# Designs tried in a protein design chat: VH-VL binders against Chromatin structure-remodeling complex subunit rsc4 (rsc4). Part 22

Target 1, 111 residues: Chromatin structure-remodeling complex subunit rsc4 (rsc4), of Schizosaccharomyces pombe (q09948r6to116)
Amino acid sequence: HNAPFDKTKFDEVLEALVGLKDNEGNPFDDIFEELPSKRYFPDYYQIIQKPICYKMMRNKAKTGKYLSMGDFYDDIRLMVSNAQTYNMPGSLVYECSVLIANTANSLESKD
Key: E = the ipSAE of ESMFold2; O = the ipSAE of OpenDDE; V2 = 0.75 times the mean of E and O plus 0.25 times the DockQ between their complexes.

## First folded at step 17 (VH-VL; framework fv_ecleralimab)

Design k2 (from j5 with light chain W90Y Y92W; at its last look DockQ between E and O 0.79; V2 from the best seeds 0.00; counts 0 for: pae E 2.6 > 2)
Fold by ESMFold2, look of step 17:
Structure k2 (fold): chain C 111 residues (1-111), chain A 124 residues (1-124), chain B 107 residues (1-107)
Amino acid sequence: as target 1 above (111 residues)
Amino acid sequence: EVQLVESGGGLVKPGGSLRLSCAASGFTFDKYWMHWVRQAPGKGLEWVGHIKSKTHGGTTDYAAPVKGRFTISRDDSKNTLYLQMNSLKTEDTAVYYCAKHYRYGSGSYWFDPWGQGTLVTVSS
Amino acid sequence: SYELTQPLSVSVALGQTARITCSGDNIGSKYVHWYQQKPGQAPVLVIYYDSNRPSGIPERFSGSNSGNTATLTISRAQAGDEADYYCQVYDWSTAVVFGGGTKLTVL
C-alpha cells in the first residue's frame, strides 16, 4: 500500500479494531493488547517467530517506525496470522482474529 | 515487572468510611479490568467487585454484601484503582487485595498479579 | 448464585499424594483455576484452565476437571506445600466465585 503513514488514520483504524465485539457482544481487545504471557504460554514463542500486538503497534507509530499505512496493515495481518497459527479454528482467539481481519480488510480497501 | 500496591487501610468505627488505593505499574492499566478481593482474618477469599476497562464500558459490578455501600473507580491517567467504602460494618474487617484480570484462549479469567493487601479493621 | 465447595482440611504424609476437591454443579463445563496461599501472603496461581501450570510451578502440581468435581493433585508432597488452596471459576450470574478454601497439612 502506497499511502503515506498518517497518525490520525492509524488512530481511527486501531480504535475500530479495539472496539470490535464477538458474536455474544463481548469486547476482546485485551487479548491482542499485549503479547501472550511467557509465564503461561512459553510455547507461543517457540511457534511464533514474529510476535506483534496492539501495544507494539502503538509504540511503532509513536516512534516513527511506520513509513506507510501499508506497513501498519502488514502488522495487523501478521497479528492475525500469528493468532491463527497458534490457536485452533473455533477457539476464541482464532475466531476473534477473523473479525479483526475482516474489519482491517474493509478499512484498507477504503484507504 | 507487573506490580500492584494497596494503601489506605486502617481502623474505623462502624458506620465510618475509608478509601483504598491500588497503584499499578508494568502493564497497560487502562486496557484491563481490575478487581478487589477481600479476606477476613482466618477466613477464605471473597470477591468484592470489579471495574471494566473504558473500552469495555467502564462499568462496575459488586458482590451482594457490599452493593450500595462500596464504589470502585479508576483513574487511568494515574494508573490507580480505588475502593470507596461507606457505612462500614464489623463484618467488613478484612485484608483487601487488588488484582489484575488475565485471560487468553477462553472467556474465563484468573487473577495475576495480586497486591500485598491492606488491612481494614472495623471496630467500636 | 453459583457455589463451590471444598473440604476444610486435607492431610497428607510427606512424600505422598494429596488431592483437594472443588465441587460445583456441572463444574466440568467451566474452567477452574487454583491458588496457593501461605500465611501472611497474597495468593499465588498454581493451576489455570483446569490443568495448566504457570512457569515455575513444579510438575508435581496437576489438575483435572470433569462432571461436578475439579481436583488439584499434589504428588510427592513436601513440607513447603502446607498452605491454603482455593479454586476459582467465572460464573455468568455471580462473575467470580471462590471455593471456601482447603488447608493442606503435610505430616
Scores: ipSAE 0.369, ipTM 0.812, lowest interface PAE 2.6, mean pLDDT 92
Fold by OpenDDE, look of step 17:
Structure k2 (fold): chain C 111 residues (1-111), chain A 124 residues (1-124), chain B 107 residues (1-107)
Amino acid sequence: as target 1 above (111 residues)
Amino acid sequence: EVQLVESGGGLVKPGGSLRLSCAASGFTFDKYWMHWVRQAPGKGLEWVGHIKSKTHGGTTDYAAPVKGRFTISRDDSKNTLYLQMNSLKTEDTAVYYCAKHYRYGSGSYWFDPWGQGTLVTVSS
Amino acid sequence: SYELTQPLSVSVALGQTARITCSGDNIGSKYVHWYQQKPGQAPVLVIYYDSNRPSGIPERFSGSNSGNTATLTISRAQAGDEADYYCQVYDWSTAVVFGGGTKLTVL
């Protein structure tokens, strides 16, 4: 998207993603809210070169770092990619990332 | 750095009430479940209850000994967890800890970090 | 209600290996977490998810879980390891469950 960043749209999309539920019907926004803890995942940052999370995205939106909605969606794709790189297929985080990806793609196509 | 600081403990008579607070910092508070755990003097750890995050329904659950007497709440705008204790009993005397929820998948919850705790003494 | 049982106390000689058990019905099907608590201090997570160490916890600490027993193993025990240790699980029927705690004495 080349259109200017739309904060309202950003909030709507983020709300939709945060509102997703996993295959067991449970929310999982907490998994992606913050970066993985170095306390529990010390190797994460050796593997993932560009960590990103919802908290960071909100901060970018707030501080005007997004110039377009595409920039935001790129971060979503990055987050999904990171999740699928670090986590095994079939794992909770991986499956949740798939849901995020599918939903984000759907929303982006309608923009 | 994640920090939890409990306050509000003190001496109270049986049947009295007390409200504890837990000030949280260093993380997105509103996205995490929070727990209260207590420890009677010279005794073990006892789970008191939890409150879920708003996106998870914001619901609460309590240990049997405190059900109907204790209420857990949270003010996400203030990054604060509360424990309202009514109808206090002598057996409620304990150090009360707030603890941050961590999960790995479903049904695998642990606590990290813990606050330093606040002492509640129920005595006539 | 789901219950966890720990020995009241365990003693270990300096430099030797201590083993603290946590027993529960089919506990091997659950994930067990362990906390260390020194006198006058708050509990500190030392093992999560049966056998994982948080960053900063010495490799001397290890965990296992199988059948009806989870075990916290502390190799090359040091004086500083003297503390109370608690196992913890989540149970759908009773929510969070702690063991009774084990006092580890380093001789």
Scores: ipSAE 0.668, ipTM 0.907, lowest interface PAE 0.7, mean pLDDT 95
ESMFold2 (binder alone), look of step 17: mean pLDDT 93; pTM 0.943

Design k3 (from j5 with heavy chain K54R; at its last look DockQ between E and O 0.81; V2 from the best seeds 0.00; counts 0 for: pae E 2.5 > 2)
Fold by ESMFold2, look of step 17:
Structure k3 (fold): chain C 111 residues (1-111), chain A 124 residues (1-124), chain B 107 residues (1-107)
Amino acid sequence: as target 1 above (111 residues)
Amino acid sequence: EVQLVESGGGLVKPGGSLRLSCAASGFTFDKYWMHWVRQAPGKGLEWVGHIKSRTHGGTTDYAAPVKGRFTISRDDSKNTLYLQMNSLKTEDTAVYYCAKHYRYGSGSYWFDPWGQGTLVTVSS
Amino acid sequence: SYELTQPLSVSVALGQTARITCSGDNIGSKYVHWYQQKPGQAPVLVIYYDSNRPSGIPERFSGSNSGNTATLTISRAQAGDEADYYCQVWDYSTAVVFGGGTKLTVL
């Protein structure tokens, strides 16, 4: 079974993800902070069934919605899957999601 | 809903100073770059400068005409963007807008929303 | 610094098609955004990433970008389209640059 939710560990993992940089050395946390705008990307919400972003993860942690660390890592995997579903391989968002997945998988294996 | 409200504009003599504020709401302010854009009466839009988010280094960049005279800062605890304008010149007379940085899918970005602007008049 | 050039004014008859150009060296390698500004108002985004419309912008607004020229096209021009229009670029190699603006007059 999954380790119990730990707010300190949550903060450490999220800080590591937010600190990631793309292939050109640029931060990209802003892309995943809030959901894609309905004003610019309305079709996102036709394609993506369960939207999730860092802001929502912070709120779930704050309001006790995560029962385990696995629940949190599942939301990260969901965010990555959404990015890879909506965006083409080779696009900025897709490739950034790969970096997120690699880092999250590494951190989860240490929990 | 995302809102930006500028304040602090007014009449000032050449060589004077003003501090503009932009109160932000409806988004995670501390995660976004913020910009100032100005427009002289009857003229076009001119980028003034920006401040990056803390995660992106928190640094500022400025257009050449204002470099060394204007300073952009932010207070993330108050969701407020500032523009300190010193050594004002008559050519600095303009409506000053704050604008939210937006991007997705590429490195390029645009501004949405804009505040309603605050007028700065530099006149003797 | 990078420069964008727009015509100062464009006139269009009611119901006809207006085209507003934005010229810059190799602008086709950059993403171009377009803003509409009516008197006394803040700019409003009408086109982003060369050719996409934000929700609420009519389909008669369209954009293209290739070579050294980006173009905003307004089909079936209406009186309410009378405004100033600005193009804008940015990338990591370019400062934020606006075109000088084009006043569209609907006759």
Scores: ipSAE 0.359, ipTM 0.793, lowest interface PAE 2.5, mean pLDDT 91
Fold by OpenDDE, look of step 17:
Structure k3 (fold): chain C 111 residues (1-111), chain A 124 residues (1-124), chain B 107 residues (1-107)
Amino acid sequence: as target 1 above (111 residues)
Amino acid sequence: EVQLVESGGGLVKPGGSLRLSCAASGFTFDKYWMHWVRQAPGKGLEWVGHIKSRTHGGTTDYAAPVKGRFTISRDDSKNTLYLQMNSLKTEDTAVYYCAKHYRYGSGSYWFDPWGQGTLVTVSS
Amino acid sequence: SYELTQPLSVSVALGQTARITCSGDNIGSKYVHWYQQKPGQAPVLVIYYDSNRPSGIPERFSGSNSGNTATLTISRAQAGDEADYYCQVWDYSTAVVFGGGTKLTVL
């Protein structure tokens, strides 16, 4: 995307992703809101080199770090990649990341 | 660092009311479920209730002993959890803890961290 | 309602291994979490998801869960381990359930 970053579009996309439901019909934005806790997942940061989460994305949006919508979608892809790297296929987090990826791809294609 | 600080405890007569607060910091408060757990003097931990995050419907659930008398609410703009206690009974005397919800799956969640607790004494 | 049963007290000699049990109907099909509470302090998570230790919790603490019994094991018991220990689960019908707590005395 070469278009300038659109905060309104960012909010819409983020809302759509945050609003996703897992296969049991439950929201799961909480598991992507913040980075995995070092208290529970100390090895996460040995495996994942570029951690990213919704909180960080919102901060980047707020502070003007995104120059394009593509930059934001890249972070979404990074978050998905990280989730699928650290978590096993079939796990809740992995499956949720798939939903995020699919939704994000759909939204991006419409931009 | 995640911190929870309870306040509002004190002495109250049976039938009275009291509102506890829990000030949260160090995390995105509005994205997490919050719980109240109490402990009567010399007794064990007893779950009081929870409030879900807004995206999870913001709904509440309560333990049977407090249902209909206690109300849990939250002000996400203030990062604060509340416990409104009405029709208090002597058996409600306890240290009341707020606790942060944690999960990495469906159900079976645990609490971490806990606040320091605030003492509520119901006595005539 | 779902219930968890713990012994009221367990004693262990210094340097020995303490085992605290938590019994519940088919508890092995649930995830059990354990909390340590020292006098005058708030509970502290020591085991989550049956057998996982949060960072900062000594390796002396371990957990297992099968059948109808979950067990918190504290090896090489130290004086500082003297505390109350609570098991906890989530149940669909009862929501959050705590065991009655076990007082661990280090002799």
Scores: ipSAE 0.630, ipTM 0.900, lowest interface PAE 0.7, mean pLDDT 94
ESMFold2 (binder alone), look of step 17: mean pLDDT 93; pTM 0.943

Design k4 (from j5 with heavy chain S106Y; at its last look DockQ between E and O 0.67; V2 from the best seeds 0.00; counts 0 for: pae E 2.3 > 2)
Fold by ESMFold2, look of step 17:
Structure k4 (fold): chain C 111 residues (1-111), chain A 124 residues (1-124), chain B 107 residues (1-107)
Amino acid sequence: as target 1 above (111 residues)
Amino acid sequence: EVQLVESGGGLVKPGGSLRLSCAASGFTFDKYWMHWVRQAPGKGLEWVGHIKSKTHGGTTDYAAPVKGRFTISRDDSKNTLYLQMNSLKTEDTAVYYCAKHYRYGYGSYWFDPWGQGTLVTVSS
Amino acid sequence: SYELTQPLSVSVALGQTARITCSGDNIGSKYVHWYQQKPGQAPVLVIYYDSNRPSGIPERFSGSNSGNTATLTISRAQAGDEADYYCQVWDYSTAVVFGGGTKLTVL
């Protein structure tokens, strides 16, 4: 949280997360790229108070909204918490969020 | 609002070529696979092919009737999907849709959104 | 490759219930999506993940999927329900597959 924001490190972390594969070896970055569609999941926005996705994180980085690397890792944790709040354990999204959390935590500990 | 708009359809003689475009907006185009689906007059929907995101290798796959004749490409800097159609046959006459796949929760996809379609007529 | 089979046509009396089937080997182990298409329009999703309705789709549209058959059910059929209906599956284990389409006629 104390480290100043570093765009190069941001890009490295985000690309590592985007490159993750599920238990069957399939990519799943599409799920977290954008917020769930209101057309199909309107109750998501009643349950989740602070939606966040990779697209929003990229925009925050581009517009100078991240002051520290910790601010960025906090958004990843928020995204994971949202996924685990809305989705049932055992669902694809829930289990993929666990992989994201483990990878992000490991990367943060090295920074 | 996610938007897909096809263009470039028209009348072409057999053996000719045509390039379709699909302008995309409202989503992170470069992170998604993009698809072409066609529908011959009075017939059902037929998948034509897709192009993967560059993150997933940027490679293409095609339905058998169009392999070797059609080429899907993308320009992520312009948020544009292309379909180059060569050696056109009368059987290629169809409305061509571009489409984005979607999922959440589970590992099965549907198409949303669809473009409005652009008509390609292959006739002498 | 994987195939989905639909009847070519289904007729229903106004106000009655229409059922449109989509048959495939072990389709009950897959998620099925349904599209409505009216003349000159792009397909519109009416059911996803077997039985869920997108926002704006009337609750008289419902779906089920078990064994080798998925079914789109339209209760209290209205003239505006006349359309072609397509089932669709796709996941990484199968290619994208559409059913052949069913023309629903409301009498």
Scores: ipSAE 0.435, ipTM 0.824, lowest interface PAE 2.3, mean pLDDT 92
Fold by OpenDDE, look of step 17:
Structure k4 (fold): chain C 111 residues (1-111), chain A 124 residues (1-124), chain B 107 residues (1-107)
Amino acid sequence: as target 1 above (111 residues)
Amino acid sequence: EVQLVESGGGLVKPGGSLRLSCAASGFTFDKYWMHWVRQAPGKGLEWVGHIKSKTHGGTTDYAAPVKGRFTISRDDSKNTLYLQMNSLKTEDTAVYYCAKHYRYGYGSYWFDPWGQGTLVTVSS
Amino acid sequence: SYELTQPLSVSVALGQTARITCSGDNIGSKYVHWYQQKPGQAPVLVIYYDSNRPSGIPERFSGSNSGNTATLTISRAQAGDEADYYCQVWDYSTAVVFGGGTKLTVL
């Protein structure tokens, strides 16, 4: 995806992802808003080499670090990959990451 | 660093009102549930209530003893949590703590960190 | 409403192991969290998710939960461990529930 970065589109996509519901019908954007706490997950940063979260993505968007929409979607994929690397299949975080991935893929294909 | 700082405590007469504030910093405030917990002098911790994040509906829930009298609200633009206390009773005398919500899975919520608390004294 | 019961007080000799219990109906099916509160201070999380320690909490602190009882274990008790300890769960009907607290005295 080589389309130039579009802040409006970024906001729309992010809003769509943030608005997702888990299998219990509850939102889960809080799980991905910030990086896992070192207080609770000290081993996370030994396993995950490139941590990324929504807060960081918003900052990148704000500071012009995204040159294309593809760059943003790559970060989404990275976030999903990180989640699925650290968490077990069937876990809440893992399942939520699947929803994010599917939604992001769908949105990207429509761009 | 996550920080919570309560303010607004003081002396108030029974039947009076008081509004507490909790200033939050060091995290994306608007994405987290927030709680109030109180502790009467020499007594244990008592949950007062919570307010959900906006994306979670922004709804509130309260402990039975304070229902109808206390209101929790938040101003996400100011990273501030509020506790409006009306019709105060002597038994409401306590240190009031604000606490950040944390969840791990479903039904496994805990608090971290806590503020240092603000004392509310209800006395004639 | 869901309730948690803790002993009012527990005493432990310096260097020995203290055990603080938290009882509740089928509490083993819930996740229990523990807080330490020293005089004049705010509570501090010492155990979350039954048996996990936040970074910075000594390994002397451990937790278990099964059946109707959760237990906070403090091995090699130090004078600084003297505090009140509270267990906490979330319940669908009651929301947040705290135990009554246990005063740990280090002798």
Scores: ipSAE 0.727, ipTM 0.918, lowest interface PAE 0.7, mean pLDDT 95
ESMFold2 (binder alone), look of step 17: mean pLDDT 93; pTM 0.942

Design k5 (from j5 with heavy chain H101R, light chain S55E; at its last fold request DockQ between E and O 0.75; V2 from the best seeds 0.76)
Fold by OpenDDE, fold request of step 25:
Structure k5 (fold): chain C 111 residues (1-111), chain A 124 residues (1-124), chain B 107 residues (1-107)
Amino acid sequence: as target 1 above (111 residues)
Amino acid sequence: EVQLVESGGGLVKPGGSLRLSCAASGFTFDKYWMHWVRQAPGKGLEWVGHIKSKTHGGTTDYAAPVKGRFTISRDDSKNTLYLQMNSLKTEDTAVYYCAKRYRYGSGSYWFDPWGQGTLVTVSS
Amino acid sequence: SYELTQPLSVSVALGQTARITCSGDNIGSKYVHWYQQKPGQAPVLVIYYDSNRPEGIPERFSGSNSGNTATLTISRAQAGDEADYYCQVWDYSTAVVFGGGTKLTVL
């Protein structure tokens, strides 16, 4: 994806992702809003080398760090990858990350 | 660092009203559920109620003893949680804590951190 | 409504092991969280999701949960462990539920 970064599109995509529901029909954006706390996951940062979350993505968008929409989608993929690396398949976070990935891929293909 | 600071506590007469505030910092306030928990002098912790995040519907729920009298609200632009207490009773006397919901998995959640609390005394 | 029951008080000798129970109907199917509260202070999370310790909580603190009883275990009890301890769960019908609290005395 080589389209220039579009803040409006960014907001639309992020809204779509934030609006996702898990398999139980519950929202889960809060799980991906912030990085996992070291208080509860002290080993997270030993395993995950490039942590990323929605808050960070919004900051990057705000500060002009994204040059293309592809850069943003790459961060989404990174977030998904991190989630699937740290969490076991079948876990809530893992399954949520799958939903994020599928939705993001669908949206990116339409850009 | 996540911080919660309660304010607004004080002395009030039965039947009176009081509004507590909880100033939040160190996290994306508008994305998290916030709770109020109270503790009467020499007693245990008692859940008061919660308000969900906007993306989670922004709805509220209350414990039976305060339902209809207390209202929880939030101003996300100010990173502030509120507890409006009306028709106060002597049994409402307590330290009131605001607390941030935390979860990672499904099935449950806990509170971390807690504010320092603010004392509300209802007395004639 | 869902209820949690804790003993009012537990005593432990210095250096010994204290066990604080939290009983609830099929509590083993729920996640239990524990808070420590010292006089004049706000509660502090010591165990989450039955048996996990937040960073900074000593390994002396452990938790288990099965059947109808969750247990907070404090090994090698220290004077500083003297406090009130509360268990907590989430219930679909009752929302947040706290136990009545247990006063731990270190002798």
Scores: ipSAE 0.894, ipTM 0.950, lowest interface PAE 0.5, mean pLDDT 96
Fold by ESMFold2, look of step 18:
Structure k5 (fold): chain C 111 residues (1-111), chain A 124 residues (1-124), chain B 107 residues (1-107)
Amino acid sequence: as target 1 above (111 residues)
Amino acid sequence: EVQLVESGGGLVKPGGSLRLSCAASGFTFDKYWMHWVRQAPGKGLEWVGHIKSKTHGGTTDYAAPVKGRFTISRDDSKNTLYLQMNSLKTEDTAVYYCAKRYRYGSGSYWFDPWGQGTLVTVSS
Amino acid sequence: SYELTQPLSVSVALGQTARITCSGDNIGSKYVHWYQQKPGQAPVLVIYYDSNRPEGIPERFSGSNSGNTATLTISRAQAGDEADYYCQVWDYSTAVVFGGGTKLTVL
């Protein structure tokens, strides 16, 4: 958390997250790769104040925007909180975000 | 802006080969499955096949009429999807679209975006 | 293999309501998406997840899905609504299924 940003560790954590599968064994990284489309989900942007997705995290890593690993884990927590705010408990996206949170918390504790 | 642009269509004789390309921009191409959908003149939409992202194994699947004759590939360094069509038949005459799957909120997908399509005519 | 059936054609008088059906076994347990296609153009999504409209699709387009039938409804039909319409399902299986398409003629 306090550790300086490490691109190799960033890549390892993100790879683990994008490799996750839902309760039916299906990958779900596509849901979190890019922000929800404004064409289909314009209300998302009324409800969610600070949108974040994996694409944005990769760009922040590439451009030196993460000063610590904690900054990166904070973005993961933000993404999870956004998913749980917009989506109902029990929905696909909500439950996928729980899996992301559990995995990220486990990796942070080892990091 | 998200864009898909097909190219490589044309006239070929039965038994011939043709390679289609689809140039992608405006999204993280290497993280998404990509699809080919075709439409014979005056007919309906028909799914041709897909290629998974490398993260999901990079494997392909095909509709029965094209299995063994068509090969989908991708070059993630060039954001390009390919369709190699061999042993072409007159029944393969169609506009070929590349398309990206999309979802949010449920496990059901639709296609967004679609390319403009490229015409393949198989005629003797 | 899962199949979707649409009528080949539907006609509607200008200003009236058109209904285009998409039939499939227990289609009501699936999400249905609808595309509009005009000649020489790629398909355009007009309904997703049974009843939602993308931005820019007018409210006179609506959808429903229950039992064995999904329906695209176009109220106050306009000349510009003349097109082919396709239903589509795609669930957790790897299969995408399109209906055969319906030609809507506005008289």
Scores: ipSAE 0.715, ipTM 0.895, lowest interface PAE 1.1, mean pLDDT 93
ESMFold2, look of step 17: ipSAE 0.683; ipTM 0.899
ESMFold2 (binder alone), look of step 17: mean pLDDT 92; pTM 0.933
OpenDDE, look of step 17: ipSAE 0.646; ipTM 0.902
ESMFold2 (binder alone), look of step 18: mean pLDDT 92; pTM 0.930
OpenDDE, look of step 18: ipSAE 0.791; ipTM 0.929
ESMFold2, fold request of step 25: ipSAE 0.645, 0.626, 0.608; ipTM 0.898, 0.886, 0.892
ESMFold2 (binder alone), fold request of step 25: mean pLDDT 91, 91, 92; pTM 0.924, 0.926, 0.929
OpenDDE, fold request of step 25: ipSAE 0.888, 0.887; ipTM 0.948, 0.948

